# Ledger of designs, part 4: VH-VL binders against Indole-3-glycerol phosphate synthase (trpC)

Target 1, 261 residues: Indole-3-glycerol phosphate synthase (trpC), of Aeropyrum pernix (q9y8t7)
Amino acid sequence: MRDSFLQKAIASAKDRTSLLEEIAGNCSPKPGRPSLSSSIREWVYRVGGAVIAEYKRCSPSAGAISTLDPVSYVQATRDASAAYSVLTEPNWFCGSIELIPYFARYKPVLAKDFIVSETQIRIAACMGASAALLIMEALTPRELQELAAAASRYGVEVLVETPDASHAVEASRLAPGSIIGVNSRDLKTLRVDYEAMLREVSKAREQLPGEVILVAESGIDSPDKALKAFKAGAQAILVGTAFMKNPQLREKILAELLQIP
Short names: E, the ipSAE of ESMFold2; O, the ipSAE of OpenDDE; V2, 0.75 times the mean of E and O plus 0.25 times the DockQ between their complexes.

## First folded at step 1 (VH-VL)

Design m1 (framework fv_miptenalimab)
Fold by ESMFold2-Fast, scan of step 1:
Structure m1 (fold): chain C 261 residues (1-261), chain A 123 residues (1-123), chain B 107 residues (1-107)
Amino acid sequence: as target 1 above (261 residues)
Amino acid sequence: QVTLVESGGGVVQPGRSLRLSCAFSGFSLSTSGVGVGWIRQAPGKGLEWVAHIYWDDDKRYNPALKSRFTISRDNSKNTLYLQMNSLRAEDTAVYFCAHRYYDSSGYYPFDYWGQGTTVTVSS
Amino acid sequence: DIQMTQSPSFLSASVGDRVSITCKASQGISSYVAWYQQKPGKAPKLLIYAASTLQSGVPDRFSGSGSGTDFTLTISSLQPEDFATYYCQQLNSYPLTFGQGTKLEIK
């Protein structure tokens, strides 16, 4: 269950939790945070799908991705995005918790990190995040349940990232009410399999209750790939690298989504 | 400019061991997303992947060769190694080292290759 | 293991011809295919990856197409320097596998 990159990321997250406690003290979740799930449902109702636009300056696989500043990114994406995914992991993704307040001015924010403690969830909520990422493969079933319960106490929604349909079903059972993401990525090599993700999204949609929101994650770098993910049963897609690197592709993906019935 | 240069090949008797080296420049195996591996080609035959090592020390092997071959690196010397044990006549080939760069799309081709070093397993 | 099968194994053509080489995967690999050119005594050279993306510096007479299990490398208006052996490779899963090769010879 544990590979070399994920193991390093988890260890780093545990160390960073102590520093976060020193920085933020006993802060309280920011009131009035908009709901991630409500925003997704509204976009699905209006146009047939939702985009979670990810602000990601670097990654383990690509190094530096883009120098595009948050202001320029929001200007380019806000009108057709349901939410922002904001990396708060600093060592591999060049993230920062200080990015959350900026993006939270405009849309619900998903705090994207290797979350292993309720302190990370609380601090994200203090900064304005509406939701937090829980990676199923980084957590034991008990840890997933405990972190989801902690998120609920702080008024934070959860997106549980899973590698396939069977894990998606189990995640939904262990963390009722959570948004479920499917990311068919080999965590050892970080290789994405878009076609496998489509198959697993389709299988998960058949098995999950209709009210459960499914999100198709990375590997979506064209309008056609986005449309196929929605047709497979995803209600939202999460797009990072394509939006960071290519303004033309970003505009075309968003324009195509506005044409969905 | 990216360069890879293999060395350590030669004639070796069956059952013996041999270690190949690949000195590279223009990239670092400490850089996230970088991987380097070995591909071999027997005389008159096609390409066969041998082993690969990634920036995070993740090692992948051709299952047919895993028990006899070990991939390793020295980041301070920008050098990749292939330790070959219990050599057989069927291991006779040109051994190439090649660079791969992974991005989040998952496309990871061998974009830069060395010229190869010849290993002949013969009595 | 994913088996990659090329067709034809041997191809004779003249300068100016359009030639196509097909590669078939034993199971679905989406667009995780690369194509390489190898000249006698030389290392392989990357031509195309992601089934259809041309590598920087490669002439635009080379093109790739296909998805799933069936892929094609096409060379329009064949040039003298294009006579070589061509290999497809799947990038989808370990072990990484190559096609058996297609040798393109002058008529």
Scores: ipSAE 0.000, ipTM 0.406, lowest interface PAE 16.7, mean pLDDT 84

Design m10 (framework fv_miptenalimab)
Fold by ESMFold2-Fast, scan of step 1:
Structure m10 (fold): chain C 261 residues (1-261), chain A 125 residues (1-125), chain B 107 residues (1-107)
Amino acid sequence: as target 1 above (261 residues)
Amino acid sequence: QVTLVESGGGVVQPGRSLRLSCAFSGFSLSTSGVGVGWIRQAPGKGLEWVAHIYWDDDKRYNPALKSRFTISRDNSKNTLYLQMNSLRAEDTAVYFCAHEGYSSGWYEGNYFDYWGQGTTVTVSS
Amino acid sequence: DIQMTQSPSFLSASVGDRVSITCKASQGISSYVAWYQQKPGKAPKLLIYAASTLQSGVPDRFSGSGSGTDFTLTISSLQPEDFATYYCQQYYSYPYTFGQGTKLEIK
């Protein structure tokens, strides 16, 4: 493991999973959950790109990001969002599985957490999530395959987050039918690197089958950066902190997309 | 070119208030993701983080100073402020304003990549 | 609060020497440490962030290493302009905290 924070987050997730198995019982996935991939494809068809808006109340080092409540966030973002990414990690991101049902009323929900067990996927589906995040760097190839298979059994789509094009291709091979995300960072700084992400998205698009949905996840905080990500080959972008800090950004991105021939 | 210029320091009596200013050029304080703050250094001592503020007015304080110090900004003037109340001798220090760089790996955090020259505050009669 | 402790507090060295300054965090902070150089009467200058990433414009004789709780700043061949006070800083958690400083002096 490259990042010692990931190791700590994984250990915490395993502990939380054990607790969830005891208290949540053997719930069944909520029926009628809308498809994340279908929503993305519809937005791509209509306007040329899709936005996954992330609701994130705090981050590990920064603490509280915004006081914007879920109701206000949905009212500000739903008209221009294909989906919501909802943090369920409680220790560093102020997340909660209880947030999923609210957002699921309006759009497909991607459950965003350090997912290490099928129990986390099942419970997210019980709460109404349409998709779950699997982090390539946090999982072995076997774990990725097993968790993707578990998600399929629960009718949960998977977004596999990868750092570069080579991993994106491998993730698509290991978890067929998954949505593939590129979240690139500079290897020395560990900073999200927007330019690196654009290069890696472009490379991944050339190598992946056309039906595979590609999501750009790094450093998108302006309409111009969103447009460049779509031009690089992404069908969707995931926008986190920028939307929490400026919900109006989604309207500007949509307006720019609608102006493209 | 990014520049930070502090002002407002001086000699002030114990128990009084003082407001420091920091003028930024080369970027806007309202830019999404921007965080700026204050770090102080007592004569002959080390560095102590005071407070920071994000572009959306989210504020963080050193718990030791939160009750007496208030951080704010004026986007129209592109200026950062530190309001210091109930000043004590131990508040005597050079006060630096600084821009926060973002660590955006798996763990978000901030280090200080641009600094002003500092403004001196002396609390004495 | 996370306490940052530097060793040594004072270091004497000669031009051309390889010197190392260590910084210990009271708890795990991953790679979220920065190193600063400060000369008398001047503002601190960022040298390294994310434990090992060199800031643009900083000479490559400076390097950083470590993760978790133990971090090291190394100067591979000391130059006259490198005599200064060095500080480590954690930015893993609020409040941000600095080490007490290491004063590098001419031997």
Scores: ipSAE 0.005, ipTM 0.429, lowest interface PAE 10.4, mean pLDDT 84

Design m2 (framework fv_miptenalimab)
Fold by ESMFold2-Fast, scan of step 1:
Structure m2 (fold): chain C 261 residues (1-261), chain A 124 residues (1-124), chain B 107 residues (1-107)
Amino acid sequence: as target 1 above (261 residues)
Amino acid sequence: QVTLVESGGGVVQPGRSLRLSCAFSGFSLSTSGVGVGWIRQAPGKGLEWVAHIYWDDDKRYNPALKSRFTISRDNSKNTLYLQMNSLRAEDTAVYFCARIEYGSGSYYDAFDIWGQGTTVTVSS
Amino acid sequence: DIQMTQSPSFLSASVGDRVSITCKASQGISSYVAWYQQKPGKAPKLLIYAASTLQSGVPDRFSGSGSGTDFTLTISSLQPEDFATYYCQQLNSYPLTFGQGTKLEIK
């Protein structure tokens, strides 16, 4: 990758993978993990949209985000969240794979990390994750296809994060059956471009088969922005920093979601 | 309408300095996601990236040229500069100014609009 | 440095022909590839970015494909104005590098 942050994140992930292989051995995916896609579809059917609530303690752009413990976070979000996105990247996002089992007790878990190896997917599944994030910009198309196939073998669903509609279509072709995300964050500057994301979500919805789940990611920090993302064609939204920093926002977005016919 | 117009080229002796200018209009280098840079082309040869600068003042250089070339801007004049020092015969080329911009909603950028170029000839 | 190698360096074709130009990166570069068209005495013009995204205003007979190390620019039905030199560029890592160019001439 060209971006220096992304390059460092990928290099770190490769180093962490070697350590995880030694520590975890050949563990098996935890049986009975709930489906992320099924949960999203159920929420769309009931109320018109789904929220993937992200537990994220810190990030490069925001620094330290929250002192909220997992128990407090679950109490605030459980009743109206379709799933939890759990950061497992330790160096920039203050994550840990050991967080997965706690959240998996309540909802399907998306393991969020710079995933570059089958081992990361397998270990996330061993801890109870239902899905894994694959970042299109961090992977070659061949790597994306291979990792998606590996996830399938482990019974792990994939959310492919893409920057625009054109890549969303390509990602769907390379990794059939995947959930597709459109990210408004510029990975080079880490700045959010919410309006660009809305345009690309709308374009992606027109081009993708109707059964493909489309997720709008970063930049959703108000109920109005959440509703606009759903109107643009997203079935789910991923909300991280805003929920961690603003408990009132969590309550308002979840209340609006429950009101959607 | 977006335009970029290069100026400052000419004939110079080896070892001397030259400053190129690129006057642009129809966009601001203060806009997030926008950069402007220099690409050169020796007579009958291919394209070679020289340097570019982004809206946030992030400057990137071809390592082969970094010690002799400096990129700068004046946002109040919508003008980009390339200061070229210790010029050599192999620096003889047409120097193009081009905008580098991220596509809508994309992390991918490209040189999407180019100026006409200005010719630099280093004798011998 | 990432080296970009184009094939062929020279191509002769007729109006109406389907033409493909390939570009190979010495290392994986995902989809950080752009294609440019340059006519004699003129500045380059962006055709494709992100390996496969058509630039606004470019005719839809142009398309890009590929990822990783192997990329292709295709012109589905050559027009007289398409005879030019074509360059690929990788924007994955610094220094940014271009292919050596492919000169497309009338047969």
Scores: ipSAE 0.000, ipTM 0.406, lowest interface PAE 14.6, mean pLDDT 85

Design m3 (framework fv_miptenalimab; at its last look DockQ between E and O 0.04; V2 from the best seeds 0.00; counts 0 for: pae E 5.1 > 2, placed apart)
Fold by OpenDDE, look of step 6:
Structure m3 (fold): chain C 261 residues (1-261), chain A 124 residues (1-124), chain B 107 residues (1-107)
Amino acid sequence: as target 1 above (261 residues)
Amino acid sequence: QVTLVESGGGVVQPGRSLRLSCAFSGFSLSTSGVGVGWIRQAPGKGLEWVAHIYWDDDKRYNPALKSRFTISRDNSKNTLYLQMNSLRAEDTAVYFCAHSGYDFWSGYLEFDYWGQGTTVTVSS
Amino acid sequence: DIQMTQSPSFLSASVGDRVSITCKASQGISSYVAWYQQKPGKAPKLLIYAASTLQSGVPDRFSGSGSGTDFTLTISSLQPEDFATYYCQQLNSYPLTFGQGTKLEIK
C-alpha cells in the first residue's frame, strides 16, 4: 500500500531515537511512579469511571487544536482526572518527551507516541511516565510482546491501542496485564468513529476478563458520550481534543458521573 | 448509493488494444481518502489485482501488467479508465472496478463496492 | 510479493455448521487483511476488513481473526445463502494479492 500516516509516524519515531538519547542519555528509570491501572480502578470505585485527560496540541487531521499551556490545562483538569495522556510525538502532535515530568507531578502519565523501540519506553520512564502506548496496528505480535516485556522491566504499564474487540482480545493475550484501549476509525470519512468504538467496547467487554481495564480512546466530546462509553463497559475514557478546547468539560463529565446511583 | 458500472469489454485479437470504462456514482474520486481500482478474474480462476488510483492521482500497478496497462480518471465524468495494450490470451477475464476507502491512519484500502464487471476475451 | 495461501480450497458443509477458512501470509502483514464472498456470476462482496472488522450490512455470523501471518474467517452457523467462494486479500503492500479462494459447497 501507499505510505500511510502510521508508516510515516513510525519512520519518524525511529529517526528521533538519537534525539531522545541526547535528551535523556543513559538514564535509568526510578521506581515509585504511580500506577495508571491503580488510579483508574480507584476512580471506577469512587465515581464509576475514570477519565484520562489528554494533552494534545496538534493532530494530523485537525492541525493546531489549542495553544493552551500545560499549566492552565492541569489547573482545569487535575482534580477530576485519573491520569494524563501526554503526546510526545513532535511532528504531527506538537508534543515533547519533556512534557512528561511536569504532568507526572500531579497524576500518572501515559506517554503517547509511536513507540517501536525499548529505548523510547526507557526514556519515557526516566521522564516519569507510568505507562506507555503501544499501537497494535504499528507492531507485529512479536514486537508487541517484546515491548510489553521491556515495559515491565522498567516498571512501566502498557496501554495497547486496538481497532476493535477482536484485536482487543488478542492484545490481552499477547501482553498480559496490559490496559486495553479501543480506537475505531471510519475508513470512509477518515475520522474516528465514536459509534463504532462504542460497539467494539461493548463487544470487547463481553470477551475480556473482568480484571482487564478497558479504555475508550476517542470521539468523546460531551458528557453524554462519556456516559455511554462507561455504560458500554469502558472503565476509563481518554479525552483529548475536547479537553484541549474546553477543559471545563471534565467537570461536566464528573458531575454526570456523580449523579449515577 | 455507491454504484460502479464497467463497460468496454469485448472480443479482441492478440496484440490489439482495448480501453475499459467504469462509471461511478455515490462518491467522488476527488474526495480525500477515496480510491478506485481494477481487479480481474480469469474464467474459473481467482482474483488478480490490476491497478489502483487514488484521489490525489497516485497510481499503483501490478508489476506484471504495468508496461501494458494504464489507469486513469476523469473526475468531471466520474469515470475510471483502464487502457490495455498489447493484449494477450492470458488477459482474458472479467474486469471489475471497485471502490476503496483509504484510511489515513492505517492505510487500509479494502474494496467495499464493486461493479458487475465487463468481460474481455482475447482470442485469435 | 506477499503470497496468500488459503485453505482449504474446497469445503463441504451443512446448514447450521460452524466453518472456518484460513489464510496464511508469506510474511507478517499485521492486520492488513480483507475477506470477500463471491457468488457465481456476481462481483465479490466485502465481508471483513482490517482482519476482524465486520463490513456494514454483513451478518454477524461472519467474523475474522488473526494478526501477523495467520488469519481466519469464521461462519458461526452456515446459512443457505452462504454457499459461495471466499477470498482473502492482503492490503499490506503492493502488489495487492489474493488467496486462491475457498469454494464452500453444500454437503
Scores: ipSAE 0.088, ipTM 0.637, lowest interface PAE 2.2, mean pLDDT 92
Fold by ESMFold2-Fast, scan of step 1:
Structure m3 (fold): chain C 261 residues (1-261), chain A 124 residues (1-124), chain B 107 residues (1-107)
Amino acid sequence: as target 1 above (261 residues)
Amino acid sequence: QVTLVESGGGVVQPGRSLRLSCAFSGFSLSTSGVGVGWIRQAPGKGLEWVAHIYWDDDKRYNPALKSRFTISRDNSKNTLYLQMNSLRAEDTAVYFCAHSGYDFWSGYLEFDYWGQGTTVTVSS
Amino acid sequence: DIQMTQSPSFLSASVGDRVSITCKASQGISSYVAWYQQKPGKAPKLLIYAASTLQSGVPDRFSGSGSGTDFTLTISSLQPEDFATYYCQQLNSYPLTFGQGTKLEIK
């Protein structure tokens, strides 16, 4: 079911890329975009961990997650966030490339989509994105290398999302200098699995060079779960639905981090 | 906006077959990320999952019922079906259909919208 | 199959009480637990998914907690409309399984 969804999402992304290219044409990456990795490292240095807050209006599983507009969301989250992850996928997640400029005024923006083309990365950068998501399971090794290289030419950082430690290590090898995310699933049901993610983050941290940024992405919906993810070796966490439902969660996470000596 | 309405229940004799229908609106089973299933409840008892079907025609069954029950859909009619064969007294229950979704990044949503149920009574 | 066991099976309480219902899985299911409320003659209503996430439209007196094998549904200040049967469900693996239910009655 995950693979079937991925194939449809990829096909949709290719169709959308043709339309976006017609609309945006020969746009150039916006200058002066802040670095996602630098922001994460600064937050880690100051408080021991970074939060990437995701703005996601809807999903197939939840329908409309929240009616919270971007202004209200930023007001509620910017003081405790290192970056924003902004959904630009419109058919399932109510995303839009036009959301990027708004969030980019405040924090580095990760463009979150099923990215399969160099054009998607370029247009995200034109709108102000600092980084783009590349999904390990959606790309061949060759495609991952080519898209990471394209991102580098546009001055766009990449976050490679992987399901486990072995893929995290491979992704780091194929796309040197990238940020590595771990979003683990139960192998039989393909449900997001917080406990599996903790195990895989810990294993990946052991195997990756210390300078590689690890992001934990599975099932973080409380301060305790966030702290355990940081303790497992993640420098950042990516939180979506929980922040859309309870924006106060991020300041509770920050408060807990500040209590650590 | 999202509605599910079951029909086709009734009184049937043991060993016979019955087909339940669930008419839904506000979503389409052809949409990636959508699934619908059947859950039943015997009189005075708890909930028991029967079967589930997803947008890509992936079908899952309760192993105890798989040999006798078949889940199917007709996307042109926005209708889900449960074909029940070789009915037994223990199949007597209210049968609910329910919606669930799938988010690539967050995983599956639990059953968020339910129909009112249709009653099946297998008499001997 | 994963067995879901609720405790207690029956609970008597008064309006204004704090009530907790527990659910234990026979093996680790991470956070893949949902809680449903069912009133007589009605379909179940989703209250909480992913162990602790409140469904839209559900009053904030309801909360869920737990992970792994032990889960709790809490109602902080019981209201008259809360007297119902509550079910937990695991969605970690097939077949999907429910707890036996907890009937919450007025005392």
Scores: ipSAE 0.188, ipTM 0.644, lowest interface PAE 4.7, mean pLDDT 87
Fold by ESMFold2, look of step 6:
Structure m3 (fold): chain C 261 residues (1-261), chain A 124 residues (1-124), chain B 107 residues (1-107)
Amino acid sequence: as target 1 above (261 residues)
Amino acid sequence: QVTLVESGGGVVQPGRSLRLSCAFSGFSLSTSGVGVGWIRQAPGKGLEWVAHIYWDDDKRYNPALKSRFTISRDNSKNTLYLQMNSLRAEDTAVYFCAHSGYDFWSGYLEFDYWGQGTTVTVSS
Amino acid sequence: DIQMTQSPSFLSASVGDRVSITCKASQGISSYVAWYQQKPGKAPKLLIYAASTLQSGVPDRFSGSGSGTDFTLTISSLQPEDFATYYCQQLNSYPLTFGQGTKLEIK
């Protein structure tokens, strides 16, 4: 089920790249884009951890989901967020590269899509994205290396999403200097597995140099889970819109972060 | 406009079989990310999940029913089937089909559109 | 199997009241909870998914909260059309399971 969805998403991304080239032309990366890694490191230094807040408008089968408009979302979340992860995939998640500027005015933006080409990275940067997502499962080792090198040429950072510690170490080797995400799932059920993610973050932290930024991406839906992910060695967490919109959770994150030694 | 319409219910004796159909429109079960499930509700009781099928023919069953119930589909007719064998009195319920799906990053999705249901009564 | 224990089984309230319905999972299920509304003789209708996200077309007087094991559906100001039975459902793992339901009646 996971592989068949991914193959369709990859095929769609290749088709979309051709259209993007046609309509966007030879745009250049927007000047003055902030650094995702620098923002994460600043938050880690100041309060002990960083939050990347996700913006998503649709799900693959349900269509539109209830969420705030981009401006209202930023207004509600910017004080607790080091960065935004913005879905730009249009077919299943109703994303668009046109969403990027609404967020990039305030924080570094990670363009979240099924990225398979340099063109996708360049155009995201034209719109103001600071970083691009690379999904390790979607790419051969060679493709990962080539896309990371291309991102570097455009001044775009990379977050590589990986399922476990061994893949996190390999991703860091294949794409030096990238930010590494851990998003663990039960391989048979495809459900997100927070406890597995926590263990794999801890293993990855032990095996990776301290300067490698680790992002915990699985099932973080409470302040207690966020704190445990930071204690396991993640410098940042990726959290969804429902979590960020909850006033009690947002207030608790700020309070807990301010109390970290 | 997503619609689902169940049919094939009726009154049957214990031990017999029935095949339920779910005709749907407004989506395709061939579309990546799409799933359809069966949920039942005994008279005056709550909801019980029965089975699920996804766009790539991945199938999931309530373990209590797996030995007797089979989910299948015909994509050319936009139709889902539930074959129910060795029926028992406890299988008496309204059977709903419902649209669902899969999100690559978050996993299984909720039942967002439901049919009106078809009634199965197992009685001697 | 993950049990979903829903409370209360019955609620009596007046138009304009604020009401809450709780659902407790037998183990941690993250935010993989949906809430449904069902009127007599009708199919269930999805209200809330991912614990707190409103389905498209659902009035904002409905809200969901909770994570892990404890979840709440809140209706901030009851309307006449809100009198129905409400179900929670976990979608963390198969087999999928529902709470036993809460019937919300006019006082």
Scores: ipSAE 0.203, ipTM 0.624, lowest interface PAE 4.3, mean pLDDT 86
ESMFold2, look of step 2: ipSAE 0.034; ipTM 0.514
ESMFold2 (binder alone), look of step 2: mean pLDDT 91; pTM 0.939
OpenDDE, look of step 2: ipSAE 0.068; ipTM 0.630
ESMFold2 (binder alone), look of step 6: mean pLDDT 91; pTM 0.941
ESMFold2, look of step 8: ipSAE 0.127; ipTM 0.619
ESMFold2 (binder alone), look of step 8: mean pLDDT 91; pTM 0.941
OpenDDE, look of step 8: ipSAE 0.038; ipTM 0.562

Design m4 (framework fv_miptenalimab)
Fold by ESMFold2-Fast, scan of step 1:
Structure m4 (fold): chain C 261 residues (1-261), chain A 121 residues (1-121), chain B 107 residues (1-107)
Amino acid sequence: as target 1 above (261 residues)
Amino acid sequence: QVTLVESGGGVVQPGRSLRLSCAFSGFSLSTSGVGVGWIRQAPGKGLEWVAHIYWDDDKRYNPALKSRFTISRDNSKNTLYLQMNSLRAEDTAVYFCARDLYGDYEGFDYWGQGTTVTVSS
Amino acid sequence: DIQMTQSPSFLSASVGDRVSITCKASQGISSYVAWYQQKPGKAPKLLIYAASTLQSGVPDRFSGSGSGTDFTLTISSLQPEDFATYYCQQLNSYPLTFGQGTKLEIK
């Protein structure tokens, strides 16, 4: 019997937390960090939707994704991006907490990792992150509540990633004020079901209060898929591998998204 | 040690229903990370994924078949089922059950011998 | 749906030959590819998963490579028992899809 990918990632994150506690000391969240939710709302007001552009160097499925450095990536994406999602998980995604400052100067940063401790949230904020990812399937309800409360104390916004509308509603109740994400990727099998995600985004939008920001995640690799996600009720989309590997596709997607009313 | 054995195939008329069974041993569908599914193969043709079910009762279907086919299990009997309704001539195939492990992106690592379904008038 | 296209559909070879079968996905599927061997009248057998990881018990003459959209299965020194039909499969997205198959026959 093998452990699932998610279980392995959680175990690794717990081990990393002990080291971070020793070296982080009493660092304080960086002041003046821009709000992720405010940026998303501004982009929705201006053009009808927001893009969270993801910087990831590698992943389990893709191996090495891009040799593009942070500065070049920012120059290619900043004019059409509301925010950056920055991988800080080192073992499977080639991430680093040190990447955050490269993006935080320009846009709100979502620290993307398997977050299991308050220490991970505090350190991300010290590096300049405006928001942290909490994966509902990786946490108990109590852990989700505690980590969301900790984020609030550090002035860090939370994006709770969920697999479906039912969990999206529950996550909103457990972590009031959080941004809610619906992920097309099954974290148990790592398989993508884009059409199922659209149905779940639509269901979640009907059930969530209107002020709750809904984000559609993964599987978005074309302008058509992005537009369908917005039409289903998402205010923002998170785009990763397509933006990292294909400069032509990246430019086309961003150009077409800028035309949304 | 791991075995899967399909049964329930046969000749059926168009429009009728048939239920296939897959008895497995050497593993439990209650074990985290384990899934089982159905793959079919029409005479002289390639492989087509039908449906699968995971330890947590998550069910996935080929969209072309979802309206007519239902996957289920009985953990007390270590048995997987495929309920096939409104059968068509195009459903004629050998139906295999197979174990699906994930983590490290594993494919179908153990297969049954298959059971033949023939839909004809 | 992701289409998996194998090339060639038919391959004739001799014992001892090095043979390669390619598989092309209609869109990027990273390394979520498995390869299967099927002999007449039998169920498929998993050879390789995650594009390049050899399944336990499979002879080391089999190897896989590739990522993204282009994948290759290689048999370094063909044995009599290797004459069979080979299938690639993508596991990146639902519905799961297979290539059309490559029939490897003795010359």
Scores: ipSAE 0.011, ipTM 0.560, lowest interface PAE 9.1, mean pLDDT 86

